# VH-VL binders against Small ribosomal subunit protein uS7c (rps7), part 26

Target 1, 178 residues: Small ribosomal subunit protein uS7c (rps7), of Euglena longa (Euglenophycean alga) (Astasia longa) (p14760)
Amino acid sequence: MSTRKLQKRKILPNDSIYNSLLVSQTINKILSKGKKNIARYIFYKSMQNIEKIKNENPLDIFKKAVDNATPSIELRTQKRKKGQISKISIKTKLERRNKIALKFIINSAKKRSEKNIIQKLQGEILDAYNNTGAAVQKKEEIEKSKSPVNNNKKFISKNKKSKNKKQKKRLKRKKNIY
Short names: E, the ipSAE of ESMFold2; O, the ipSAE of OpenDDE; V2, 0.75 times the mean of E and O plus 0.25 times the DockQ between their complexes.

## First folded at step 17 (VH-VL; framework fv_recaticimab)

Design n6 (from z2 with heavy chain M102L, light chain P101Y; at its last look DockQ between E and O 0.33; V2 from the best seeds 0.00; counts 0 for: pae E 7.3 > 2)
Fold by ESMFold2, look of step 17:
Structure n6 (fold): chain C 178 residues (1-178), chain A 124 residues (1-124), chain B 112 residues (1-112)
Amino acid sequence: as target 1 above (178 residues)
Amino acid sequence: QVQLVQSGAEVKKPGASVKVSCKASGYTFTDYYMHWVRQAPGQGLEWMGYINPDSGGTKYHQNFKDRVTMTRDTSISTAYMELSRLRSDDTAVYYCARDSELWYIYDEGAFDIWGQGTTVTVSS
Amino acid sequence: DIVMSQSPSSLSASVGDRVTITCKSSQSLLYSSDNKNYLAWYQQKPGKSPKLLIYWASTRESGVPDRFSGSGSGTDFTLTISSLQPEDFATYYCQQYYDTYTFGQGTKLEIK
C-alpha cells in the first residue's frame, strides 16, 4: 500500500518590524529569491524615509498605497461554453488582490528614474498613497478593460487622461527628485 | 581576495575583431555591474559600456554602440568585451572594472576593482 | 555627455608639498534628494590600472591614506594631497557617474 506524502501548506511569516503579512509579501517580491536580507534593507529603508517625509505611521501610508493600487477586477482568460477562449472580468478575490497591487507597485518602482531602488520604491509608494503614479495607472487600465455592458455605467476616460497627462508631465531632474 | 584577471595581449589587423575576457573571483559575480574602459597610448580613460551579469543586459557608449558586444558566462564568473571592425585608433589598453554598488539597489557607482588591463594593438 | 575638465593638465611638486587638483563638470553632479555628489577620483601609476581614491566626492576608499581628501559640490571639485609622498607621483583622474560615465582628461603629477 502506497504511503501518501503529508502535504503541508507553507505559511509566510509576518515581518519582524511591523508584524505584517503584507510587508512580508512585499519583501518577497522586491528581489530574486536568495536575496531576502537585501530586499528587507531596501523596503525598511524606504519606509524610514517615508516616515521622515510624512511624519505619519509608514505602515498606514503603505497600506493606503496598496489599496489605491488594488484593482477590483482582474482580466483572466477563460474558456466559454463550446470551448472558445475569451477574456472575462472577474471580481478580484482578497488574497489575489494584494499580490496584484504589490506587483504593480514594485514593477513600477523599478522603472522609475531615481538613482537607487530605495528612492524608486519610496517615490512609487508616496505616489500611490496620493492616488497617482504608474502603479495606480496600471490599476485604472485593468478596471477600464471591464465590459461597459456590465452595470450600464460610463467609463470616465477624461479622468484617466488627466492622470496620464499628470504622469507624463513629471520632470526628469536628478537634483529635484524626491 | 577580490580580483579581476583579464586575458593576454593581442595584436590584430585593421578590420578584425578582438574578444577580451575578464574573470572575477572573491565576490558574487552577478551582484555588480561590470564596466569596460579603454586607454589609448598617452591618453586618458574612455568608458565603453557595462553589462549586468545577472540579466545579461547592456548599455554602450554611443561611440561604440555599433561595434561592441558585451557578454558574460555566469558559470565561470567571466565577462567578455568584443570589439569588431578594428581601426588603428583602437590600439589601447582595455580594462574591466567592477561597479562599487550593488546593481539591484543602485544604478551607478564608482569603480572599486579593476582588471590588470589587456593591450590590444591594431597595426596595418 | 557630462564633460569633465581637470586643471592643471600637469604639475611638478616636491615631496612634502600640498597639492590641489581641480575638476569641473558641465552640469551639477549633486542629487539633492540623497545629498550625494556622484564624483570619484582615481590614481594611476605608469603601467598599472587605476586605483579608486575617493567616491561620493569626499569619501575615502578603504586603505587610502588620510593625506588624500576630496571636497566640493555641484560642478566644482578638488582633490588635495596634504603632504606629498614619493609614492604619490602618478596621474589623477576625476570621474562623474551621475549620468553615464565620463572621466576628466587627467592631471600628471611629476617630481620636481
Scores: ipSAE 0.031, ipTM 0.633, lowest interface PAE 7.3, mean pLDDT 83
Fold by OpenDDE, look of step 17:
Structure n6 (fold): chain C 178 residues (1-178), chain A 124 residues (1-124), chain B 112 residues (1-112)
Amino acid sequence: as target 1 above (178 residues)
Amino acid sequence: QVQLVQSGAEVKKPGASVKVSCKASGYTFTDYYMHWVRQAPGQGLEWMGYINPDSGGTKYHQNFKDRVTMTRDTSISTAYMELSRLRSDDTAVYYCARDSELWYIYDEGAFDIWGQGTTVTVSS
Amino acid sequence: DIVMSQSPSSLSASVGDRVTITCKSSQSLLYSSDNKNYLAWYQQKPGKSPKLLIYWASTRESGVPDRFSGSGSGTDFTLTISSLQPEDFATYYCQQYYDTYTFGQGTKLEIK
């Protein structure tokens, strides 16, 4: 039985400049092909520009932008009987919702028309700060898609029951071999 | 010293293909777009396209889209431009040129470093 | 494609002369988001590769003499050589990099 070494979830440290986990998460989302220095440069330059433009703490601006882009719910695709795919609204932890927001901001930034990635990111952050822009729109779209909040209690219970049933079936199969 | 060194002169027949190389040194090859520009004898400069050496992504001018292929080998910091179905009017000096801007900062920039040029002659 | 038009196509001048070359674009090269003009000037001597002189319409490349200057905004741009030196006789090209890349037809500067 190959003990799959539980890969210790590398705890992402806070960033060195703002001492923020959110910033570290953002940099990692910007990260492409392992070029962390480039991602850092892009993010920090964007923040410096924002600071100059707003004459305010860029971290506060960024936090507000993320908050504005953070959905209250997560849409998950559920496969129903007969191959039907439905979207279900699930309440998720704030951490997960923040990650979704970061994804919205970064992806929206990349689609902007500005001539460089720093300005694109800057623009999207500022728009989000003002509760505008494509990232915020995506959030709103998710929130409007009010599929009935299936009570999380039933989904966790079914997954636990399914895992327990699979484990019980595995244990029963092992007992029948002896 | 930052420099681009291109392959030597080529003589080709019509219908053939030519592949020109451009070796970069003195800087991080993957940080800058590599452009290709050609110049027919006594004529002006014509942009052909660029490659992102990091991703391998390319953008070609429409006039060359069906005939040009730009590639790179990051292990040796070398960009390649292949032009197929050569014609007499493809006779030119071909240049590689580095974008002056980091590709992750600006989408477009001027060309600050140029190769020495490669003469390609297409003659029957 | 943005069309770049240079004038004149050729120019004869003497050492010490003030020389002006103009470039006109079919569209504005001023980007509103960064307030930069996406225009460059190159010098090319016979048998040599082009050399970047000016970028962002008015910024001199490192190592370029002060006698070279770029000006203009939007659709009209100018390269000026304040006092022509013997080594300045060459062909000059403007380039836009606002949308894709296009060059002017060139201006050949010859000795009078």
Scores: ipSAE 0.032, ipTM 0.649, lowest interface PAE 4.8, mean pLDDT 86
ESMFold2 (binder alone), look of step 17: mean pLDDT 94; pTM 0.958

## First folded at step 19 (VH-VL; framework fv_recaticimab)

Design o1 (from n4 with heavy chain M102Y; at its last look DockQ between E and O 0.02; V2 from the best seeds 0.00; counts 0 for: pae O 6.1 > 2, placed apart)
Fold by OpenDDE, look of step 19:
Structure o1 (fold): chain C 178 residues (1-178), chain A 124 residues (1-124), chain B 112 residues (1-112)
Amino acid sequence: as target 1 above (178 residues)
Amino acid sequence: QVQLVQSGAEVKKPGASVKVSCKASGYTFTDYYMHWVRQAPGQGLEWMGYINPDSGGTKYHQNFKDRVTMTRDTSISTAYMELSRLRSDDTAVYYCARDSEYWYIYDEGAFDIWGQGTTVTVSS
Amino acid sequence: DIVMSQSPSSLSASVGDRVTITCKSSQSLLYSSDNKNYLAWYQQKPGKSPKLLIYWASTRESGVPDRFSGSGSGTDFTLTISSLQPEDFATYYCQQYYDTWTFGQGTKLEIK
């Protein structure tokens, strides 16, 4: 049984301009088809524009925008018996919720009517900063759909129990052949 | 050097309010949650709540929710904790403590930097 | 709230001794998504602020001597001092930060 060396999750370094992990994460989310330089350019130009418009630290504006778009819960799809799909609210760590927020911001930006992606991203960040825009609306929709967080059900991924049952069944079958 | 410096000792009467300050230096004040923890004489540590210095968002322990107010002034990198309707059992050393993680990564972290503590005495 | 229980409440030891302090949580502190235990250990000397020693159950804070080690997972955790030094006599606290923040009642380490 090849002990798959748990690939050490490469720690994403902070970005070189703002020394921010959040910025690095955002750039990676913008990244399409491996063009990291383009993603950096888009983000940093958007930030420069924001700085000029607001005459404030663009990183602070961006952090506030992300915070405003960050949901308090995560909705997960649970497959129930008989093909029924239900959404359940789960408490997740802020890192995960922030990733969701970044997804909201980036996806919402892409759907804006501005002429280029830099202006679209800039616009969405500023709207989110003001607690407006499509990203913040998506957050609010998630929070309104709060089914009572049944705190108790640790979604133990049943997948590990199924694999152990299959392995135990395979081992029992091998013992009955001798 | 990263440090937290708190205001001086306070003596209050029952029913009064106390406001403790915590000035941060040596790091970006708005990148980390600021926590407040108290310790009664000869007792353990009790978490009171935190503030996000960037947004001003707060989370309080249920035991303090109606009596505690946490604020900040970003211009001087200072956090404040106000406790109202003081009782004798509020006599304690109050600490501010920095969360060890960026607030935009983790909403729960260990406390890596502590203030020197502020002694609050509530006596009739 | 997650309840943290430390044992013992107090112990006496001599310089050079191996010391073990245990902490038990009422719930698992292991987060499945990152496979980390949200547990910390602190040292507090009389009249001083607590000092972070260990976080993520087993990671030493910068500047903490190698004689300090943390172990455990889930609900059972241990702080070990391999060879006690004179400066190690203090009160030790475990802390969970899995869901909000709660501390153990503390363990006072005294000189025998």
Scores: ipSAE 0.018, ipTM 0.632, lowest interface PAE 6.1, mean pLDDT 87
Fold by ESMFold2, look of step 19:
Structure o1 (fold): chain C 178 residues (1-178), chain A 124 residues (1-124), chain B 112 residues (1-112)
Amino acid sequence: as target 1 above (178 residues)
Amino acid sequence: QVQLVQSGAEVKKPGASVKVSCKASGYTFTDYYMHWVRQAPGQGLEWMGYINPDSGGTKYHQNFKDRVTMTRDTSISTAYMELSRLRSDDTAVYYCARDSEYWYIYDEGAFDIWGQGTTVTVSS
Amino acid sequence: DIVMSQSPSSLSASVGDRVTITCKSSQSLLYSSDNKNYLAWYQQKPGKSPKLLIYWASTRESGVPDRFSGSGSGTDFTLTISSLQPEDFATYYCQQYYDTWTFGQGTKLEIK
């Protein structure tokens, strides 16, 4: 178990600004251990900027962003064992649900093109609040693994036994996706 | 006390390589990019590239991309710049310089701490 | 690359003079999202390493005397020395750090 997971077995206090467990969890994920003060600075500056832009309670904006990035079902892969593979669907507990969404938001923010992490985090939170951005896209990718709920234009065409079988290239593939 | 101390002067023949060291002290070496800048005699400053001392990732200016290698050893807080296939116009003072911003906060910063410089002379 | 042009290339001045050095970039250095200009000024004396004076266009580095100030935004920037001292005779460089790093060609400040 990583040192971060060992830390999470202890009760994590709410953050000092918003009095929020969600905020404390977020701050803990921004940077590696030993950099908590700078991680607080990064997060609180992002929240201040969001408040200026939206003129709304930034904690409420952040909570909606996290909710939008939270997948409905968690895919779980057991440790690999030769000759035994099983897929287990488990109930998402509040802590695990928040951890997944926070990971998507933070990792997606770090990959953004803005010039500093404060702007990157701000942008990802606002995008997720609007139900867009890479964190929400990652959430949607996880949910789409529950096939057959979605039409995938190229992925499905090879495995689809459609009623419109054609021998022509590309054009028939698009029809077979349906 | 924050300090960058570079290796001593070098005299090289054309076609050789030079490796300059830069030892950091007084701060967390892995928190800041380390830049390399050179200055030909009587000329201005030319940015060569940087290394992220945490990951070892590098970015080189296009003019040096095929000839420069930047490395580091985190156990001794030391950055290295190696320039290969030396030419007479590589004669310069080579500086290491610390980025003024944490690399995980800003992608670019100014240079707030400089090494003393290493004179590299390339002559036939 | 963003090109940085300094003016003048050299300047003669007396102790006590007010000195202005100009730096112009080929692109705006203002990132409107964080409202910062990604520009620095350095002083370099003969045989010495450059010394950071100003960053973010107008923020003085610690230990730099009050007579040094930076101003400007976007593409046009100024370093001002309000009352020139004997130790200020040096070469001054501007630097952009908006997209990679490039320096101006330098301004040599000489004793009259």
Scores: ipSAE 0.295, ipTM 0.703, lowest interface PAE 4.3, mean pLDDT 84
ESMFold2 (binder alone), look of step 19: mean pLDDT 94; pTM 0.960

Design o2 (from n4 with heavy chain M102Y A110Y I113Y; at its last look DockQ between E and O 0.02; V2 from the best seeds 0.00; counts 0 for: pae E 6.5 > 2, placed apart)
Fold by ESMFold2, look of step 19:
Structure o2 (fold): chain C 178 residues (1-178), chain A 124 residues (1-124), chain B 112 residues (1-112)
Amino acid sequence: as target 1 above (178 residues)
Amino acid sequence: QVQLVQSGAEVKKPGASVKVSCKASGYTFTDYYMHWVRQAPGQGLEWMGYINPDSGGTKYHQNFKDRVTMTRDTSISTAYMELSRLRSDDTAVYYCARDSEYWYIYDEGYFDYWGQGTTVTVSS
Amino acid sequence: DIVMSQSPSSLSASVGDRVTITCKSSQSLLYSSDNKNYLAWYQQKPGKSPKLLIYWASTRESGVPDRFSGSGSGTDFTLTISSLQPEDFATYYCQQYYDTWTFGQGTKLEIK
């Protein structure tokens, strides 16, 4: 991983409302263009709506949703240099796993059938909080695919092909979203 | 100020095609869907379809999907609607209209700005 | 498609009158998750393009006089003009944007 990438992840400021690095990371991923103020509006409005629905701390709900969508499988080989593992390196590895979960939540939200992105995002967060929904399903599929032994190895290959066809169909049905 | 300026009136014979342009100014062209709506003489408004000017993706009403093509040129902030195999009942005023909402926030919005209209007359 | 029915099709009135135009949809336009009615009203004068008046059933567009008001929810909606002015003689359209886009057939408001 390049030094520039590591430094950027280390110094990302916490968001101004929840004082949370996770929230800042989420906002950065919603729109990905020069539309960060609009992305903040989308996320904060989703959180306000979640608070009204659950009457609970929405940051706690979001953290659990992200945790439920985080794969427990190591995706990269650890590299230990001569010295000890840096505390900064441990934080960077957690950021990488959070990035995967955030990607699942945001991409899954965009594919939902609600009429606006705010409703789509809050719906996916609430589903993930309840350990259900497409983001959690993607997390479970990755964890299953990392398993060294399943009932049938040919079944694993067949499921990957079926998944690709299913994704293609869902993309066609969601033209109206974009 | 947001402004949509359409191309001039057209007179066509049955079987021909027409391409109407809509030049946008005063806002970020790629942030909003552009819709096309027509109005036959003495009739109401009929939605034809939209284009996402960022991606170029389109959605057409079923009545037009075989004959309409919507395109855009982002370098000049201009949307286009082409209707082929014209017939006399295609005689109408054709409007472009901007969706009121950022396409990345709402799937459907109302139309807050309209072009001046382009009269297309189809007669033998 | 969601069908939009306007009533009346034509209405004669004098300057200063209060007028009411109704619009009925074949399906509810209320999205319960955001509590919004996906309905707009437009004004169109002869030879001119439509002009937005009301959106989300009851919200006036910027620059629209406060004599224009929208009300209703679900399937039944009303546009009210409280004190008719000379410039208000036009055709009025309702529009749903809940599922694609459809317009009512229009209500022509004429001078008496």
Scores: ipSAE 0.061, ipTM 0.651, lowest interface PAE 6.5, mean pLDDT 83
Fold by OpenDDE, look of step 19:
Order: sequence, then C-alpha cells, then structure tokens
Structure o2 (fold): chain C 178 residues (1-178), chain A 124 residues (1-124), chain B 112 residues (1-112)
Amino acid sequence: as target 1 above (178 residues)
Amino acid sequence: QVQLVQSGAEVKKPGASVKVSCKASGYTFTDYYMHWVRQAPGQGLEWMGYINPDSGGTKYHQNFKDRVTMTRDTSISTAYMELSRLRSDDTAVYYCARDSEYWYIYDEGYFDYWGQGTTVTVSS
Amino acid sequence: DIVMSQSPSSLSASVGDRVTITCKSSQSLLYSSDNKNYLAWYQQKPGKSPKLLIYWASTRESGVPDRFSGSGSGTDFTLTISSLQPEDFATYYCQQYYDTWTFGQGTKLEIK
C-alpha cells in the first residue's frame, strides 16, 4: 500500500516589497524557465512605472485590475457521451478565479504591441484597472457563456461509477484467467 | 491586536434611516471583506452583506438589497452600514465582522473578529 | 440559499456533562478542490458578540479549550463539548460560508 506522502502544499509566502500574497502569485505566473529574478524585476518595474503614471499606490491599482479581470464563474470542459465536448459553468472559489484573472492579464499583456514585456504588463494592468483591455474582455466572454450551473454533485458520482466499472472489469478478467 | 469598534446605540422612527460605523484597527483594513450581520431580540444571526474596503465593491443579501448601503472611509479604516426606510422589525443589534481571508484570495471566509454590536431601536 | 438546520433549539445540561449539538446543511459544504468543509461554530453569551470556536468544521480557533471539538463532513456536522464547564453556558450557532453566509437557528445551552 504505497503511503502517498501527502505532499505538504508549500505555502507561498508574501512578497518582500508589498507584503502581498497576490503579488507573489503573480510573479510565479510570470516566471518562465526558472528565472525568478527576472520575473520579479518585470513585475516590480511595471509597478514602479504605474506609480509614476498614476501618482497612486500601485498595489491598489493592481488589486483593482485583478478584480476587474476576475470572472464570477469558471468554465470547464465536460466530455459527454458520443465524443461531444460541452462547456459547463461551475462555481469556484475566488482563489481559483483570481488565478484565472492573473492568467488573463499575463497572457493578454504578452500579446500587446508595446516594445518590451514591462511596458506590455504595465499597459494591460492599467487597462484592466480602467475595466478595459483584453483581460477584461476575456472575463466578459466567460460570463456571457454562463450555462446553468449544473450542481457539481453529478460530476463526482459519474467518476466513482467509472472507477467501479473499471475495477469490476479487472476483477472479471482475473477470474476468467483461472 | 485586531479590534472592531462600532458606533453607539440608535433610536429611530419608522421610515427614517440609520448609519452605523465600524472602525477597524490592528490590521490592514483594505485587505479583508467587512461583513454586516444583525440579530433581532431573542433571534438568530442574519447576514446582511459585505464590502470590499479596497475597491468599495459590495454584495448585499437579497432581503436588504434595496434598503442597505455599505460604504467605507479608508483614511480612517472605518466601514459604514446605512439602512433606510426603517421598520419595527429592523430593531436589532447590528454587528460588523471581519472576513477571515484576504479578499483577493477567498471570497467566502468565516468571521474571525466581531464588533461589539450596535443596538438600533425602531419605535414609533 | 443554503439552509442550516440546527438541533436542538435548547438543551439543559449539568457541569461535567458531554454535550452534542448538530447542524445539517441543505447542500454539501465540502469543496472538492481543497477538500475542506466550509462550516464554522460560534459561541455567544448574553449581551456579547459571537465568538469563533471552530472553522473548517473541525479546526479549533486559537485560545479555544480542547473540550470543544467539531466533526462531520458534507451535510452533517456536530459540535461536541466533552465536559461542560460553567462558562460554557451560552448560545451556539453553526454557519456555512460555502455559498454566501447563513447561520443555524442557534442552540441555547442552559444549566440544568
């Protein structure tokens, strides 16, 4: 019986500059190829620029931007019978939805036309702060696709039935070998 | 230490409005949702809504949506709850309560700190 | 809205007794992503604000005595006081925070 060591979820610490978990999460999302220092530099420089432009607390601006890009629902792909794929809306906790928002902001930033990644990120954050930009648009698209919240109860029951069917088939195959 | 200090008792007539304040200290006011809960005499607890002190965004219970307004002043770390068109059944103790979670991480936490409560009496 | 049904509404007990309060939710409070039950227990004394006792169905708040314990999962939850002390006579409330916030009706624990 392989004691799956409950991998202690590494608690992500707050960032050292703004003392914010959200900032730490964002930096980790920016992180590519293990270059954490570069990701930090990109984020903090963008924040500094925002501070200069707005003459306001950049963390407040960023929080508002994330809030504006945070969808109220999550869309998940459900495999239906006969190979049909449908999207279902599910209620998820804000932590998950914020991660989606951060993904929207970062991905949208990368697609912007500014010359460097710092300016792109800065631009997308400011647009999101103003409830505009591609990240916010993606949020709105998700919310418009709101299919009736199918109660998650049906999804858990089908996975248990499928596992039980596979186990029963494995047991039947072992009985026929003898 | 986290503290929530509410304004004093209020006596109002039917049809009037009441505004209750809740001053927060001992933590970053803008990091946590502030909830409002009321309790009628001898009754249970009723959730009214919350405010995001950072953005000013609010969520109200449907029963109060048309009569309640939640605001905040970040400069003095104070949340406000205004209830209009008061009725006799609005007589209750009103509480502010801090959400246990950062608003940017979880939208639904438990209430870890409470104000002392504000008694609002609506009497003709 | 998720409806919380708490029982009993009132209970008389003596110091040293084992006391059990139950709370049922109309929907499961278990979140599949974090495998946590979004249920809390509060204690309220007359003229005082509610005090947090238990969160995540079974985790005691700091400073809460060991005689208080929470158990249960899904839709059925229990608060247990293993040996009732004089200071434990109060009203107890369960709360769900899975979808918005709703409270049980409360259980008044009185001295027999």
Scores: ipSAE 0.360, ipTM 0.777, lowest interface PAE 1.5, mean pLDDT 88
ESMFold2 (binder alone), look of step 19: mean pLDDT 93; pTM 0.952

Design o3 (from n4 with heavy chain D99E M102Y; at its last look DockQ between E and O 0.02; V2 from the best seeds 0.00; counts 0 for: pae E 13.0 > 2, placed apart)
Fold by OpenDDE, look of step 19:
Order: structure tokens, then sequence, then C-alpha cells
Structure o3 (fold): chain C 178 residues (1-178), chain A 124 residues (1-124), chain B 112 residues (1-112)
């Protein structure tokens, strides 16, 4: 029985410039084809530009932008019987919601019309800071979705019950062999 | 070749304004911050301010905040520095200088490319 | 503003000499997040624009001869020319770019 060494989930360290986990998460989301240095350059240069433009702490601006783009709920796709797909709203942890916001910001930035990725990211962050732009719009769309907030308690309980039932069945099968 | 070419020498009277141009070539003009530095005769270097050629955002030294205006024309890769209400102590060589970009550094850079300088003489 | 103080203001030396110029800042130029010193050295010849020699206190700009070296950290920095050449007679400036940009008063290197 190959003891699959539980791969220690590598905790993402804070970034070296701002000492922020959020920044590290953002850089990782920008990362393409393993070019981490380029992703860092893009993010830090964007922040530098924002600081010069606003004459304020760029980290505070960025945090506010992320907050403005952070939805209060998460939409999940639920497969129903007969191939029907429905979207359900679930309340998730703030950390997860922040990750969604970062996704909105980065994806929206890429679709902007500015000449290069630094300018695009800078533009989207500033718009989000001002509670405008495509990232914030996506947040608003999610929040307007009238889907009933199904209390997560029922979904977690079914998956735990199913795992427990499978484990109990495996244990019963082992007892019947002896 | 990367270079900055400035406008010619100027002679002005006290109270007048001067506008110096700096044309960039050999690189993407909007990718680098442009700084202005002056040097009075026989004196050291004095930083005046910078412009972001892309956004047009500026920062001026407090000593010049009320008299200096930095602008740019991206269509011709040219930066401008205008100094108003000229005084005799404004007599100096004025330089434009490109700020170097360094990888993964948030903070400011050194000046790697300089214009040839523009002599401005203020005389009554 | 961060004040930069150079010493000496002027220096006479001969070809082949080892020359050291010092620069002191009123505040630390070491950034804790990247462990870099935000200090540069420039050379200026009469009637010419300044030329970047050293950045990050100790990194040579491209095309700068090996005889030029920068050292120091925090508030105390030095520019060293290991063997002075005829073309090295000029005025040298230190610059901080940690918070805005300020220059030292300069050091004029003359032929003895």
Amino acid sequence: as target 1 above (178 residues)
Amino acid sequence: QVQLVQSGAEVKKPGASVKVSCKASGYTFTDYYMHWVRQAPGQGLEWMGYINPDSGGTKYHQNFKDRVTMTRDTSISTAYMELSRLRSDDTAVYYCARESEYWYIYDEGAFDIWGQGTTVTVSS
Amino acid sequence: DIVMSQSPSSLSASVGDRVTITCKSSQSLLYSSDNKNYLAWYQQKPGKSPKLLIYWASTRESGVPDRFSGSGSGTDFTLTISSLQPEDFATYYCQQYYDTWTFGQGTKLEIK
C-alpha cells in the first residue's frame, strides 16, 4: 500500500516588496508559462505607476480596488436531473471571494484597449478603485443574481455522509473477509 | 541608438517664460519616466520633477511647483518643460533624463540616458 | 529631502593612482524589502551631460570600465577608481533615488 506522502500544501509566502499575501496571489494569477519575473515586473510596475499618478500608497489603492471588485456571494454551477444546469449562490469565505475579485480584475485588464499589459492592469485597478470598470461590473452582476442563497450546511453534510458511507462500506467489507 | 535631443539655447528677460523640448528616439517614449534636472554655472545638479509620458502624470519638486509645467506630445515622442516667472538665478543648463527601468523593483530608478542640455540665460 | 554629502569637494591625483570618493546620506538608502541601496554615481565632463556609472550602490552600468567600483550600505558609500586613467578626470556626483531624487554637491577630480 503506497503511503502517498501527503504533499505538504506549500503555503504561498508573502511578496518581498509589500509583504502581502494578496500581492503574491495576484502575481501568481498574472503568471503565464512559468515566467514569474515577468509577472512580478508587470504588477510592481503597475503599482509604481499608480503611486505616481495618485500620490498615495499604491497598496492601499490596490486593496480598495480588490474590495470593490469582491462579490458578497459566489455563484456555483449545479447539475440538476435531466441535464439541467442551474447556478446557485453560496456564501464563501472572504479569502475565496478575494480570489474571485483578483480573477475579475486580471481578466478584465486583459480585455482593455491600452497598449500593453502594464497599462491595462494599471487602468483596471484604478477603475476598480473608483468603483468602476469591468471587474466591478462583474461583481455587480453576480450580486444581482436572485439565486436563493442555499446554506452551505446541506452540501457539506452530503459529501461527508457519502465519504463516511464509503468508508463504512470499505470497513464492513474488510471485516467480512476475516 | 537611444538618445534624447533637446532644443537650443534660450535668452530670456526676468519675468518671462521658457519652454524647453526633449525629443526621445531609439526606444518606446511612453515606457519610461522623463525627468528634468538643472545645473547652474559651476554648481551641482538639481532635480526639478518628472512626467509619466503615458499618463501625463507629473511630480514637481517643491521649489518649482508653482512655476514649472511638464508636458508631453506622444505623437512625436517629445517632452516639454516650461518655467515661468524667470529670475536671474534660473540661469542654468537644463537636462532631460530618462529614468531606468529595473526588473521587479517598485521604487524609483537612476537616470541612464541624458539629453545634451539646454542653456537658459536670464538677463536683464 | 534626503541630503547627500560628498567628500572631498576636490581632489588632485596622477594617472595610475587609486582614488576614493565618499558620499554620505542623511537617511538610510537601504530598502528592507529588496535589500538594495538606492544610490547612483555619475561622471560629468566639462560641457557634457552626466553619465551613469554605478547604480544600486555597486552595480556598474553597461560599458563602464572595471576600474570603477561602488561600495557601501545604509548611509555611507564610496566610489573607487582602482587605477586612474587620463579620461577619468571629471566631476563625480552621487545621487539617491530612495525618496525623490537628490544629488551630492560633486567631487572634482583634477590632474595633479
Scores: ipSAE 0.007, ipTM 0.557, lowest interface PAE 10.2, mean pLDDT 85
Fold by ESMFold2, look of step 19:
Structure o3 (fold): chain C 178 residues (1-178), chain A 124 residues (1-124), chain B 112 residues (1-112)
Amino acid sequence: as target 1 above (178 residues)
Amino acid sequence: QVQLVQSGAEVKKPGASVKVSCKASGYTFTDYYMHWVRQAPGQGLEWMGYINPDSGGTKYHQNFKDRVTMTRDTSISTAYMELSRLRSDDTAVYYCARESEYWYIYDEGAFDIWGQGTTVTVSS
Amino acid sequence: DIVMSQSPSSLSASVGDRVTITCKSSQSLLYSSDNKNYLAWYQQKPGKSPKLLIYWASTRESGVPDRFSGSGSGTDFTLTISSLQPEDFATYYCQQYYDTWTFGQGTKLEIK
C-alpha cells in the first residue's frame, strides 16, 4: 500500500564562501569520496571564471542555472488510506529537486569536450543559465516522459533530445543577442 | 549495450547463505533503482525488494525482511543480494532487474532490463 | 499487497489467431494525480528472463511489435496479440507497480 521510502539526507553546513547550502551540495557531488578540497577548488574556480566572463554575481548565475535544470516534479500527494493524507515536507522537496538538477549539471559537465574539469563545469553552468545545454535537455526529457499523453517514453526521449539540442542552440543565440 | 550480468549458479545446503552479484553496464548505475525477483521451478515471479544504488537505501518484501540484505558497490557498478538461513523452498532462479524511472523522480516504474538469472539450489 | 489475477491460466492457439489475456487487480491501479495505470505486461520464454512488453497499461516498450497491445483501466486490463506469430508462444505476466511490485500468476500460451 505504500510508495517508495524517502531518502533521508544528512544536514550539511552552508559553504564558507557564498554561505549557500546549494554550493555545499554541489561540492559534495563533484568528486568521489575523500577529494573535497579538490572539489572545492574546481567549483570555486569555475565560479570565479564565470564572474569574469559575465561580470555578474556568479551565485545568482549558478542559482538560475540550477533552476533551469530542475524538472517540474511536484511533491506527490500521498495516496489516501483510511482518510489520511501525508506529504513530504517542503524542505525535503527542495533538497530532492536540488539533487536532481545537480546530478544533471555535474554528469553533463563530465561529458563535455573542454580540456579540463573547471572549463567543463563552467561551460555547463553557463549553458544551463541560458536555458540550454545537456543538463537542461535531460530536464526537458524527464518532463516530457511524465506527460499523461506521452506514454512512449524511450522513443519520445530520443527524439526530444535531438530536437531539444537543435532548438536550444537557436534559443542560446537569441538570448545572447538580448 | 545496456546489460545486467549476474554471477553463476550456486548449490547450497540448508542453513547456509548465498550472495548473488549483478553487474550493470551501458548506463549510469546510480540513476536507477535495482530490484531482485525470484522464480521457483515451474512457478511465477516473486518480488523480493530493491536498492537505491545512489544512497544505498533499501526496501524488502515482508517475506524476506529478516533474511535478505541488498548492497552495492558503485565503483564497479555492481549490486548484491544476500539471502541467509536458506531453506529448500528458496531453490529458485534469482533475477536482478532495473526499474525504468530515474530514482530521484518520485515515480514507480516497470522493469525494463533484466539480468540473465542465477540458479540457486538448496538441497540437503 | 495488491493481488493480481490472470485469466486464463493457459491458452492454446494457432499462428494467425487473435488472442486476449486478462488481468484483474484487487485495487485500482489508476493514480488520479497523473491519470496513469501502473500496470505492465511481460513475456517469458522457457529458460529466459522476462521481457517488458507494455507499461502504463497501454504503452509498448521500444522494439515490441505492433501486434501487441494493452488496454483497460482501474482494475481490469487486457493484453491482446492481434495476429499470433510462432515466436509469441510463451508465458505472459501482468505486474502492478502502484504499491510495491506484484505479478499475476502467469498465462501460458501454447501451440494448438
Scores: ipSAE 0.000, ipTM 0.496, lowest interface PAE 13.0, mean pLDDT 80
ESMFold2 (binder alone), look of step 19: mean pLDDT 93; pTM 0.954

